# Ledger of designs, part 51: VH-VL binders against Cytochrome c oxidase assembly factor 8 (COA8)

Target 1, 167 residues: Cytochrome c oxidase assembly factor 8 (COA8), of Homo sapiens (Human) (q96il0)
Amino acid sequence: APERGAERRDTAPSGVSRFCPPRKSCHDWIGPPDKYSNLRPVHFYIPENESPLEQKLRKLRQETQEWNQQFWANQNLTFSKEKEEFIHSRLKTKGLGLRTESGQKATLNAEEMADFYKEFLSKNFQKHMYYNRDWYKRNFAITFFMGKVALERIWNKLKQKQKKRSN
Below, E stands for the ipSAE of ESMFold2; O stands for the ipSAE of OpenDDE; V2 stands for 0.75 times the mean of E and O plus 0.25 times the DockQ between their complexes.

## First folded at step 3 (VH-VL)

Design ba33 (framework fv_belrestotug; at its last look DockQ between E and O 0.20; V2 from the best seeds 0.00; counts 0 for: pae E 16.0 > 2, placed apart)
Fold by ESMFold2, look of step 4:
Structure ba33 (fold): chain C 167 residues (1-167), chain A 123 residues (1-123), chain B 108 residues (1-108)
Amino acid sequence: as target 1 above (167 residues)
Amino acid sequence: QVQLVQSGAEVKKPGASVKVSCKASGYTFTDYYMHWVRQAPGQGLEWMGVINPSGGSTSYAQKFQGRVTLTRDTSTSTVYMELSSLRSEDTAVYYCARGYSRWEGTLYYFDYWGQGTTVTVSS
Amino acid sequence: EIVLTQSPGTLSLSPGERATLSCRASQSVSESYLAWYQQKPGQAPRLLIYDASSRATGIPDRFSGSGSGTDFTLTISRLEPEDFAVYYCQQYGDSPLTFGGGTKVEIK
């Protein structure tokens, strides 16, 4: 059996988790959450006779997934690092150690942490607004091509019905 | 439309190196991994390694680690396989092959092959 | 590493006969990621079958693949003179990628 959950196979693209889709599936498959972004990657089905429109849609979806995972992976790491820095700075200002007398990691209460969350959101407001704008643009393009692919498939079914009658 | 054209036959002495080229056409060169497979006379197929032409990253079969080097030139859509410290046992036909998978992130089978390059290592 | 053992080594048959080629894996090939190739003398291999049972583009329907787990079969339902060749299986379910030793089909 393949080692399911293995992070990397010798021929797989660099930087992605290895995943083995179900046998003979003709549908996209959703994998486990990515370690850094906490988003579940989609493993896209690539049919043998993928049309140019289908390929364009798949590439747009792949590019959007990579962009989205990169944004949230970076955001999650930055949030964690800045949160820890904020806690350490405030404990130092209060004259407290980084660990309690019991040896546990010292923390701030919810009211004190509210300052961090406010500062983080304010600092990143423009970045999140550009992310939201770009997210909507990408999803509009994807939806547009999904519609085009759906129409193409309807017309192909009509052609197939015509072939059956002529054969 | 997809075509992989390899460089011509080579005759080498033991201890020398050989560099075989594989020029790709008819598809976007950086979208597919390129593999190298060899076949000794009268023998089966042996996988040697793979290159991602997008960034140039490589992975090699353990048997060839330290002797094989895969490189690429994206401006000419060409992959190069260099095998050093040649031995008589390296006499074989060397193929480049395009890796294809019906699933993103899985391992590959080979949907297009180059014509092969005969490398003969003899005194 | 998954070792693929093909049998028989040589299969001598007449045109019109059914050929059955076996590929046995040392471990289960998960999801049946197994391909079959045809190689004629002086030519590169040609992909016939992928995912154990799916025919590659342009491959005649007399070629079929079946099997799962450790036991895989390539069947040529009615041999044509142009089917004289060596046939290889290849697994891509686990690292590293491996090939079988081949089965030579001779046409009498």
Scores: ipSAE 0.000, ipTM 0.486, lowest interface PAE 16.0, mean pLDDT 81
Fold by ESMFold2-Fast, scan of step 3:
Structure ba33 (fold): chain C 167 residues (1-167), chain A 123 residues (1-123), chain B 108 residues (1-108)
Amino acid sequence: as target 1 above (167 residues)
Amino acid sequence: QVQLVQSGAEVKKPGASVKVSCKASGYTFTDYYMHWVRQAPGQGLEWMGVINPSGGSTSYAQKFQGRVTLTRDTSTSTVYMELSSLRSEDTAVYYCARGYSRWEGTLYYFDYWGQGTTVTVSS
Amino acid sequence: EIVLTQSPGTLSLSPGERATLSCRASQSVSESYLAWYQQKPGQAPRLLIYDASSRATGIPDRFSGSGSGTDFTLTISRLEPEDFAVYYCQQYGDSPLTFGGGTKVEIK
């Protein structure tokens, strides 16, 4: 099937800067992954003639993204810390050192790590449930304001058409 | 007119913390990110970090991570920079500066600056 | 990080002369995202130029910026008494944001 809306979507050219938006671009830009959250941020373009409603939508999307980025940055930090503690505890229980004979950092196999992953997910169940609730609430609000912006744009086009007829 | 007004000079002992304020006026406080830049005596400018006043999210230069905390109060249109575990090397003038960019959250240059706050760390 | 090197460190000139200030980057500044600031003793920096060549609001036309890649220039076509100050370049084409070491334009 034909890809609807592809002609209305601008895709950043490959081979342009990987670190910043192109100078003459008037589109949102997807940056490199954040070093803590590992999520790619979207940097929303700020049009010169942005309406108050459009600005409100952009700020809501930005706040939601920052909230999401911070949640995953904290979660990843907690995961890494607890994973390290689990590995050290398990190696101590087995009577093994923290380093291999070759001097490399000792690790556990996938079967042993499965215990950690199950414990971590169980421990964080309620936290993730509340995250999902807030994520959906925020996306509902975004969708609502996207609808309001769409109606504003339709109304502006209708006003322009009406004004054109009167002239 | 856009104005950024900072708190007065501070003298601190090594190991103490300092909290500098920057009050914005003349524009919608939440529309622009606020950055902090310092300048040691006779030296150049050094970027420290940024805060989005709208959501309160922050990003810090690696050198200051763990020691600097940026906060804001939207009711008073004020941003705060708190620097802990002060050393003599932290003696500098600290500036708040309004970041401008065509894309939210990146690529800032500074269109307005606070007057600066001198922080002296001496024993 | 991108290191910006400004030269000369000090430029001694008389009112009416042309000042040419250099800012060189350790690697290419993407999209020429470079700004210039003026700082007088005891004062905060003031934005002069952004996007390498665009004058900020209220800045006299004697100030002009040029350059791309790693080599940028700020030119003051005819120095006025109030132009004797320290000038800094700043790149915003990559993180972290970095400033040059400054060029002092002083009275001869």
Scores: ipSAE 0.550, ipTM 0.791, lowest interface PAE 1.5, mean pLDDT 87
Fold by OpenDDE, look of step 4:
Structure ba33 (fold): chain C 167 residues (1-167), chain A 123 residues (1-123), chain B 108 residues (1-108)
Amino acid sequence: as target 1 above (167 residues)
Amino acid sequence: QVQLVQSGAEVKKPGASVKVSCKASGYTFTDYYMHWVRQAPGQGLEWMGVINPSGGSTSYAQKFQGRVTLTRDTSTSTVYMELSSLRSEDTAVYYCARGYSRWEGTLYYFDYWGQGTTVTVSS
Amino acid sequence: EIVLTQSPGTLSLSPGERATLSCRASQSVSESYLAWYQQKPGQAPRLLIYDASSRATGIPDRFSGSGSGTDFTLTISRLEPEDFAVYYCQQYGDSPLTFGGGTKVEIK
C-alpha cells in the first residue's frame, strides 16, 4: 500500500499570515481567507502612541480573532473528516467502491448527505451553542472598549484644542 | 529598559532534551511575540520558531518541526524553548528575541535579544 | 524560502572609510521587510535597520539602509573602531524568517 505522503501541513501558526500590509499604511488590513478556518484575518495596526486603552482593545480583538480562527479551523477539519468517514461507510454498506467505473470519486446522493448534515448538526449543537454564547460575550466586551476608546479620543482632542487656545 | 535574560549554558548527550528559559522584563510581556534563533559556532543565524503573546499559538521552522516546543509562562514573564532528540549539529548558541511588527499577525524583526545560551551536545 | 546572499563575505577596511554591504534575496522581499543586525564576538545581534531603511532607536546616523525588491544595501558612512563586527540581513516578508550568511567587517 503506497504510504500516502503525509501532506506536511505547513501549519503556519494560525496567527501568522503571509500577507504583508503596505509599509506606508497606518490602518488595519484584512488578509486572504485562512486555508483552514476560511476566515479572513485582520492585521491590526500598532500605532507608536497607542494608549493603554487602545492597546487593550487591540489585544481583545486579536484574542477574539485567534479564538475564532482556531474554532473554525477545528470545526472544518472535524466536519471534513466525519463527512469522508460517513461517505466511505455508506458506500461500503452499499457494496460500492470508492471510485466509479469511470474512475470518478464515488459520491452519495443529496438525500443520503442530508442525513449526514442532520446528524452532524445534532452532534455539534451544544458546541455551537457555547460558541455563540462566547462570541456574544467577546463582542460585547470589544464594543464596550470601542466606546471607551472613542471617548478617550474625544477627550484628548478637546484638551489639545484648549491648549492651542491658551497659547 | 527591556531585558531578556536567558538560562545558563547546557551540556547534553545525543538523544537528550534541553530546555532553555528566557525571562523578559522592562516591558509588557503579553504584548510581544517571542522568537528563538540559534547560531552554530562560526555560522550564521537560524530562525527556529515563534510563540504568540498568549502562548496559545506557535510556529516552527520546518527543520525543527516535531523536535522544538515553545512555551510561555505569563506569571513569570518567561518563555521556554525545548529541543528534543539532540544531535551534535544542535551545538549552538540559542537566542530568544522579541519580535516587533507594525501589524499583529504579520512577520517580525527582532528589536531585543537575550544574551544567548550555549548548548553543547557531546558524546 | 527566501534565501539571502550577503556580499562580500569579508570586508577589510580602515577606520574612517566607507563600508557598503550587499544583501540579495532569491526572490522579492515583500514591502521591503528587511532588517540589518550587527553582531560582535561573544554578543547577541543588535538591530540596526528595519524596513530596509529605517534606523533603529539609538543607532548612529552613520548607519543607513537602502534597497527594495531583491537588492538591499547597508552603508556605514565612516567606520568607527566599534563598527568592526559581523553584519546580518534578515527578511520578514515571507515565512520562514531567514537570515543572510553575514558580512564580516574587519580592520585592514
Scores: ipSAE 0.473, ipTM 0.804, lowest interface PAE 0.9, mean pLDDT 90
ESMFold2 (binder alone), look of step 4: mean pLDDT 92; pTM 0.938

Design ba34 (from ba30 with heavy chain Y100P S101T Y103W T106S; framework fv_belrestotug)
Fold by ESMFold2-Fast, scan of step 3:
Structure ba34 (fold): chain C 167 residues (1-167), chain A 123 residues (1-123), chain B 108 residues (1-108)
Amino acid sequence: as target 1 above (167 residues)
Amino acid sequence: QVQLVQSGAEVKKPGASVKVSCKASGYTFTDYYMHWVRQAPGQGLEWMGVINPSGGSTSYAQKFQGRVTLTRDTSTSTVYMELSSLRSEDTAVYYCARGPTRWEGSLYYFDYWGQGTTVTVSS
Amino acid sequence: EIVLTQSPGTLSLSPGERATLSCRASQSVSDSYLAWYQQKPGQAPRLLIYGASSRATGIPDRFSGSGSGTDFTLTISRLEPEDFAVYYCQQYDSSPLTFGGGTKVEIK
């Protein structure tokens, strides 16, 4: 097979995230749902003249998103693992195989699965309560800073209009 | 350059706990997931868990749930893996490995690895 | 969990020959979320391929990955002396993350 030309230094390595926002975007970009958390990540646009207040808001939103993504990724993974373990254990107790004759995973009826769901929710009650507490605290902080940024932007627009009229 | 430097070999008795460190350098520590993978002598690789250094949130493989604890110190760019109630079956080389950026979601393949820490559990 | 089976367990080849390594999954791996690693004795694994076919930074073009679903292949087109090592596949489609048992490529 023919040898290709050498790769240029400025094009190696690719080193780019799979979920890059469009290069020309001047707005926040929403990515595809994360496989484990099933939440869509937001990639934040950073303006050239970002104020310290805008930076604080952006970092708080980024941190909150990451915290939220990780919580739900952990919950979904734990749920999936424990669900499969529960199903395996119950099928083994019944003397049934893990798969049907067609090769599909064997399932439990709704009544049996209800027992698992009740146990899982009960076991995770405290964790979910702490999550809700922290979620509200984070949303309060974000709303507060959003208000401050809005006031800053209104003031800047008023200054801009005054300067336009003075000229 | 990206480097992950792990603490030295440990010899422990059954029932003890071990804490292994992994010091990161050459990149923004809080932007990348950090995973722990072990390898028993002559055997394959086994995933143990992941930590997000930004918030400190963790997820563990079911086999290690209740025995493994992952923590981090952002001031020293160091991740720790503590394994309790050690058994002879825990004799292995333990690796820290960097995952993708936290913005990419759960695409857990490992681009950089620590050199490994040998943990021997014997009486 | 998804069980990955690598074959053969050992490949005995000479420098300059082509190596073909197989990794078969017990269940379909969605979106080709499969990686390949190289490990030399006393060393940590090194990422070769991710997404079934994408080469990692600094990996020579003699390494290539292919496949989808349950059947994946790592190919080394012309073995160099430094390529004699153990190779592992890894899926990152389903929890828990799992690795294959490894294929040892050794000198004839």
Scores: ipSAE 0.000, ipTM 0.451, lowest interface PAE 20.6, mean pLDDT 79

Design ba35 (from ba30 with heavy chain G99D R102K L107F Y108P; framework fv_belrestotug)
Fold by ESMFold2-Fast, scan of step 3:
Structure ba35 (fold): chain C 167 residues (1-167), chain A 123 residues (1-123), chain B 108 residues (1-108)
Amino acid sequence: as target 1 above (167 residues)
Amino acid sequence: QVQLVQSGAEVKKPGASVKVSCKASGYTFTDYYMHWVRQAPGQGLEWMGVINPSGGSTSYAQKFQGRVTLTRDTSTSTVYMELSSLRSEDTAVYYCARDYSKYEGTFPYFDYWGQGTTVTVSS
Amino acid sequence: EIVLTQSPGTLSLSPGERATLSCRASQSVSDSYLAWYQQKPGQAPRLLIYGASSRATGIPDRFSGSGSGTDFTLTISRLEPEDFAVYYCQQYDSSPLTFGGGTKVEIK
């Protein structure tokens, strides 16, 4: 059975430590940023007697997190790929090599990069609008179910108090 | 209110040892790892090592391995950094700094720092 | 060890201007394990940013961090008088923990 509040320290503290969920955690755990999305995943604690309503809320939060991470992982990879392609294309147009004489990557100045950022934002405007709409819908649903879970917990506490008073 | 209060300035001869203290208050001492970081005059920051106040386990940067010893006293909520075989290059301000992590793993960036202890090594 | 190179060494700007500070790592920093600190003369460093982009508690929203892999940036959107200080980046991906050489932001 899971032990509540039984989070333990590593036996050997180290700056090279990779982060993992605490053993015997009784709470949600926030992990390191995902490689592609740069968002921190939440690993949800599942209580032994999770109500159907609590399970519905948890699954909704998990689904929303997965959707959010997938969206940003795709956007970040697309941005990086298209940025690199734009730089290579512009350097070729200027008759410049992809690397300087010292072997470093050749780069564009801020004014030249402004063209790429404008194009990228314009191209992805519709996609970001759809993301924002779905984001608000999902957060509204989560807030609604959080309220329902809170009311269920209050009701259960009141029921326990009444049972104690009756016996 | 979280506070880390360090001992006062020290002047030492080459070859001597110095022991700096860092007293923690305002939180559960054993819940957070404590690191030591130094800064030579006009220079940047250099990490020295870390201690787990709960179990007393330690890890040191290779540069200081064999010269640095980190210890703690849970009854006084104090960590200690002892540096032996002092050289002129050890002249620096020494800081204790609290690890953010409250978990088994570490998140070794520092949310609270001591005020610093100046150690001068001179002949 | 991961060597962090900060540029420029000194950045001379006026209040109200945007400051852009660079931190480049000698090898890829996994999972954006990079922090930024502010240090004023005679004081201990103050945590600004962790995880490359997450603002620490109490840090104004004019401070923002970005980047991944080997290239990281700290941006101060509009410099306030109290923002003139030395800034350090720190990686916490691998031991030993290492800091950049610092960028001094000074009044023009």
Scores: ipSAE 0.000, ipTM 0.456, lowest interface PAE 16.2, mean pLDDT 80

Design ba36 (from ba30 with heavy chain G99S Y100F S101G G105D L107I F110M Y112V; framework fv_belrestotug)
Fold by ESMFold2-Fast, scan of step 3:
Structure ba36 (fold): chain C 167 residues (1-167), chain A 123 residues (1-123), chain B 108 residues (1-108)
Amino acid sequence: as target 1 above (167 residues)
Amino acid sequence: QVQLVQSGAEVKKPGASVKVSCKASGYTFTDYYMHWVRQAPGQGLEWMGVINPSGGSTSYAQKFQGRVTLTRDTSTSTVYMELSSLRSEDTAVYYCARSFGRYEDTIYYMDVWGQGTTVTVSS
Amino acid sequence: EIVLTQSPGTLSLSPGERATLSCRASQSVSDSYLAWYQQKPGQAPRLLIYGASSRATGIPDRFSGSGSGTDFTLTISRLEPEDFAVYYCQQYDSSPLTFGGGTKVEIK
């Protein structure tokens, strides 16, 4: 005789509302913005009956999210570091200190920052182009696997209907 | 202090494999790509490949594709370069070098370099 | 791959003189993704310039880079004794990354 009766999460069927256990979310959860990237992470719900194909899709989406988080955290850090170095260099050239007599952080006006902005955009143009290329590649792959998962789910529904009729 | 420390010199026979390590310290290991560059005696610099320590993704120069394997261990902040099917022309100093960036196939300049590891391939 | 050609192969100068080193690319290098490195005997390369014209942290202002597209130049305005070394240009616009053959700056 089949074992069955294994521990399983009670999932809400179509048309019936159920309370999700507090210890494990029944849906994907969106977190607060990351301190460095300013992007909100998605924490993926993992069903107990996840297929190998569904697992590959989830891992691909998780990997893509991590890659995206890393890109923007690095970009923001680079911008901040180079901006500070540029300001420091320009203030030093003018013979000015890093802080005013009142203790406030010394700054450059918009016209003075124009050179930095142009340089930063120029040297990061290729980097952003490659980011866009890789972003499209990753989203193409995700779309491809989403299609495969959709086909698998359709096939499983058809097999389930046939099994129920046989019973 | 930002530092890359490489393993010691190696002497190998033709057909053997060599694995060189590069241990990073003084910065966030996963924020920088790690490149491998070699230099044959009296010759210039030759790029071999790069690894993103964060995800482990790699990109290799076509000349080394199939012979070079880059790996990393995030717990020890160490990158490894393994070169197989060694030939006499693989005799060189092998450098690891840090590059700012986390983008796949997007490479920045190399700002910090390891001290180099001499690999000699002789019969 | 982008081939970088450096000239001259050897530059013999005295301390105090101006050094001008050329790097020419076989294809246009986008966004000036061109770096310059200094290498002394028995040592690893040291980054001098990135983005064709930006000095790396700690590099003296006597080092300057210029150029775009296929024609790049590294200038050392007044050679110091410690500047006698081999200099390499490197493009990071496309894979594989490539280096020039190097220019040796030696004491006359």
Scores: ipSAE 0.000, ipTM 0.452, lowest interface PAE 19.4, mean pLDDT 78

Design ea11 (framework fv_ebrasodebart)
Fold by ESMFold2-Fast, scan of step 3:
Structure ea11 (fold): chain C 167 residues (1-167), chain A 123 residues (1-123), chain B 108 residues (1-108)
Amino acid sequence: as target 1 above (167 residues)
Amino acid sequence: QIQLVQSGAEVKKPGASVKVSCKASGYTFTSYGISWVRQAPGQGLEWMGWISAYSGNTNYAQKLQGRVTMTTDTSTSTAYMELRSLRSDDTAVYYCAREGYDFWSGYREFDYWGQGTLVTVSS
Amino acid sequence: QAVLTQPPSVSVSPGQTASITCSGDKLGDKYAYWYQQKPGQSPVLVMYQDSKRPSGIPERFSASNSGNTATLTISGTQAMDEADYYCQAWDSSTDYVVFGGGTKLTVL
């Protein structure tokens, strides 16, 4: 069992972004790749005057990130586990030990691993199709709300411009 | 061919700022991240931070927070690293490195490095 | 922040096996990477994600990572392998890249 969870926790960079000086623009931070998912987490900056629409977009992006990281963490762990099981079964079938003459872990060459990759992809084809479908649906929704936020910001600028012109 | 070409050596006085450039070629610039790593004379490698050429989002090493700024210019496929309030212990060779990523396989590594830029901080 | 410890130097004769270790608390729970650096040159990635080789790196390079120790192994070591070797890990809890102190490999 993994010692660290697949779910990511806030880090120092996230904390620092919340305390950036007034003279500097605060922005999102990107972390290093998670060992399990291989994805870099984005730690979203929360503005003091976040609109309800901006909050909805941010929460949608955070939820999508959590879903995405969990999917790939689980997929990568499953892949690694099944790969090791395949290698061990093949070495035993061939009458070979699990270690070489030098005491190192025995491995299979790329040609021998082709059967495993084919079987793994075939077994997980439907899962990957559903992932891709949901990934595009989520990104379409995010793009849509990004457009709404952009339009809201344009509208607010126009309102401020009109007030300055009429005052 | 994939290549990262950095700006030339700089000599700065304590308290000054330096801005190093890293021009990428041979790949889609916005598909990869750029990390900055420095190496003081006779010392090891020290990670400074990372920037996404896609989003412009950054992540800086804690000890450099507040002194470093990383940016990109997508139109010229160039990454920049600015270090402010220079000290004598900032004397180092500064490297940019591409963070490789294969989304399907999930692997990431510093697969291509710039030639390095020597920054000397002296009175 | 996490600390990765490497021996400062390792010496081998040509044709012998070189082993360079990198130690850190629960390092086996993180991905380890290895870089080769020759004098006056940029680092070159030689191993990634614990045990994978980039295209162009000879098969005599191998690596492992378990428990607290990652190991880079060079079998049939050649004079051209003489260089400084750095291990690297990603710490997702701190969002930082950490490099080991480096090991100078001397051949002959």
Scores: ipSAE 0.000, ipTM 0.457, lowest interface PAE 15.8, mean pLDDT 79

Design ea12 (framework fv_ebrasodebart)
Fold by ESMFold2-Fast, scan of step 3:
Structure ea12 (fold): chain C 167 residues (1-167), chain A 123 residues (1-123), chain B 108 residues (1-108)
Amino acid sequence: as target 1 above (167 residues)
Amino acid sequence: QIQLVQSGAEVKKPGASVKVSCKASGYTFTSYGISWVRQAPGQGLEWMGWISAYSGNTNYAQKLQGRVTMTTDTSTSTAYMELRSLRSDDTAVYYCAREGYDFWSGYKPFDYWGQGTLVTVSS
Amino acid sequence: QAVLTQPPSVSVSPGQTASITCSGDKLGDKYAYWYQQKPGQSPVLVMYQDSKRPSGIPERFSASNSGNTATLTISGTQAMDEADYYCQAWDSSTDYVVFGGGTKLTVL
């Protein structure tokens, strides 16, 4: 059967929606794309004996996901609102209605929309610059902490191996 | 000189509405969100909701859903919070606060606050 | 939905270390933030992302967050530190900001 009813909830608060893994797992799970951000959320596995360093890495990844989801949910809604306003403004200028004779939403061609895309990108340049810089900074920090966790695990394995051989 | 300046104190009767303003200066208004937080006399901080100055998207505390509306006017760099159907227990100081991030410092919610607006609801 | 619990008051002598706790279910899985509010004034951000200090906040302020408890620590407490302190967390699953009930720090 065709999917119905989703259109009634077009505008939503910015945020991250959690999902349930199919089964209890000792691995991270990647969910379906969020309706508003179009990004896949990750449900992070929490080990029973998580070290403070592992906890910091997980929190950093969770906070980065949350920040990223909020940013793109807000951007997508802003883009949609401003695009709709631009189309309505241009159609009004042309003396055209918002709907065609068949009841479809009236639209502009790609050439007419080029001005909107250019203006949108220029208007949002500083915000996108801050996003890109923070995105790179966050990924660098995550990579750094991943390296520290890896070294901690290697060290613990080496210590375990030494104790085993001594016995 | 980042600053958030709020409108003056209000005295309202039960059932009335109040609209508090928060004028931002010293930064790019549309690059940050604004949260509203209230504090009843002698009580703690209570988050009311958040609005993006960029998108206009809002997220309201469940307790206030249906009674609160948050808006922004980017031409004047001003955020507004309207609370309807006022009750005596809505008597509080209402704060606006900036939510945002900085590349070097990361995400910092509520890094700058307005001076507060006292709203008294009495007969 | 989430609830953050703080002791209503903490008293310290000048120069002593003050510790203010904030407890919540799996709070260590979230970043904690701390605000200072002096009488008649707006709150001021004093700690962010569990343990980071904003520019302008003295080095004597530090914090941690693990398990169910976040802790704000003020070393060499001064009279000027007398204030109400609030913890705050953001629950990504609900998209709600939650404040603790606040702790009145008295320096006597």
Scores: ipSAE 0.000, ipTM 0.476, lowest interface PAE 15.3, mean pLDDT 79

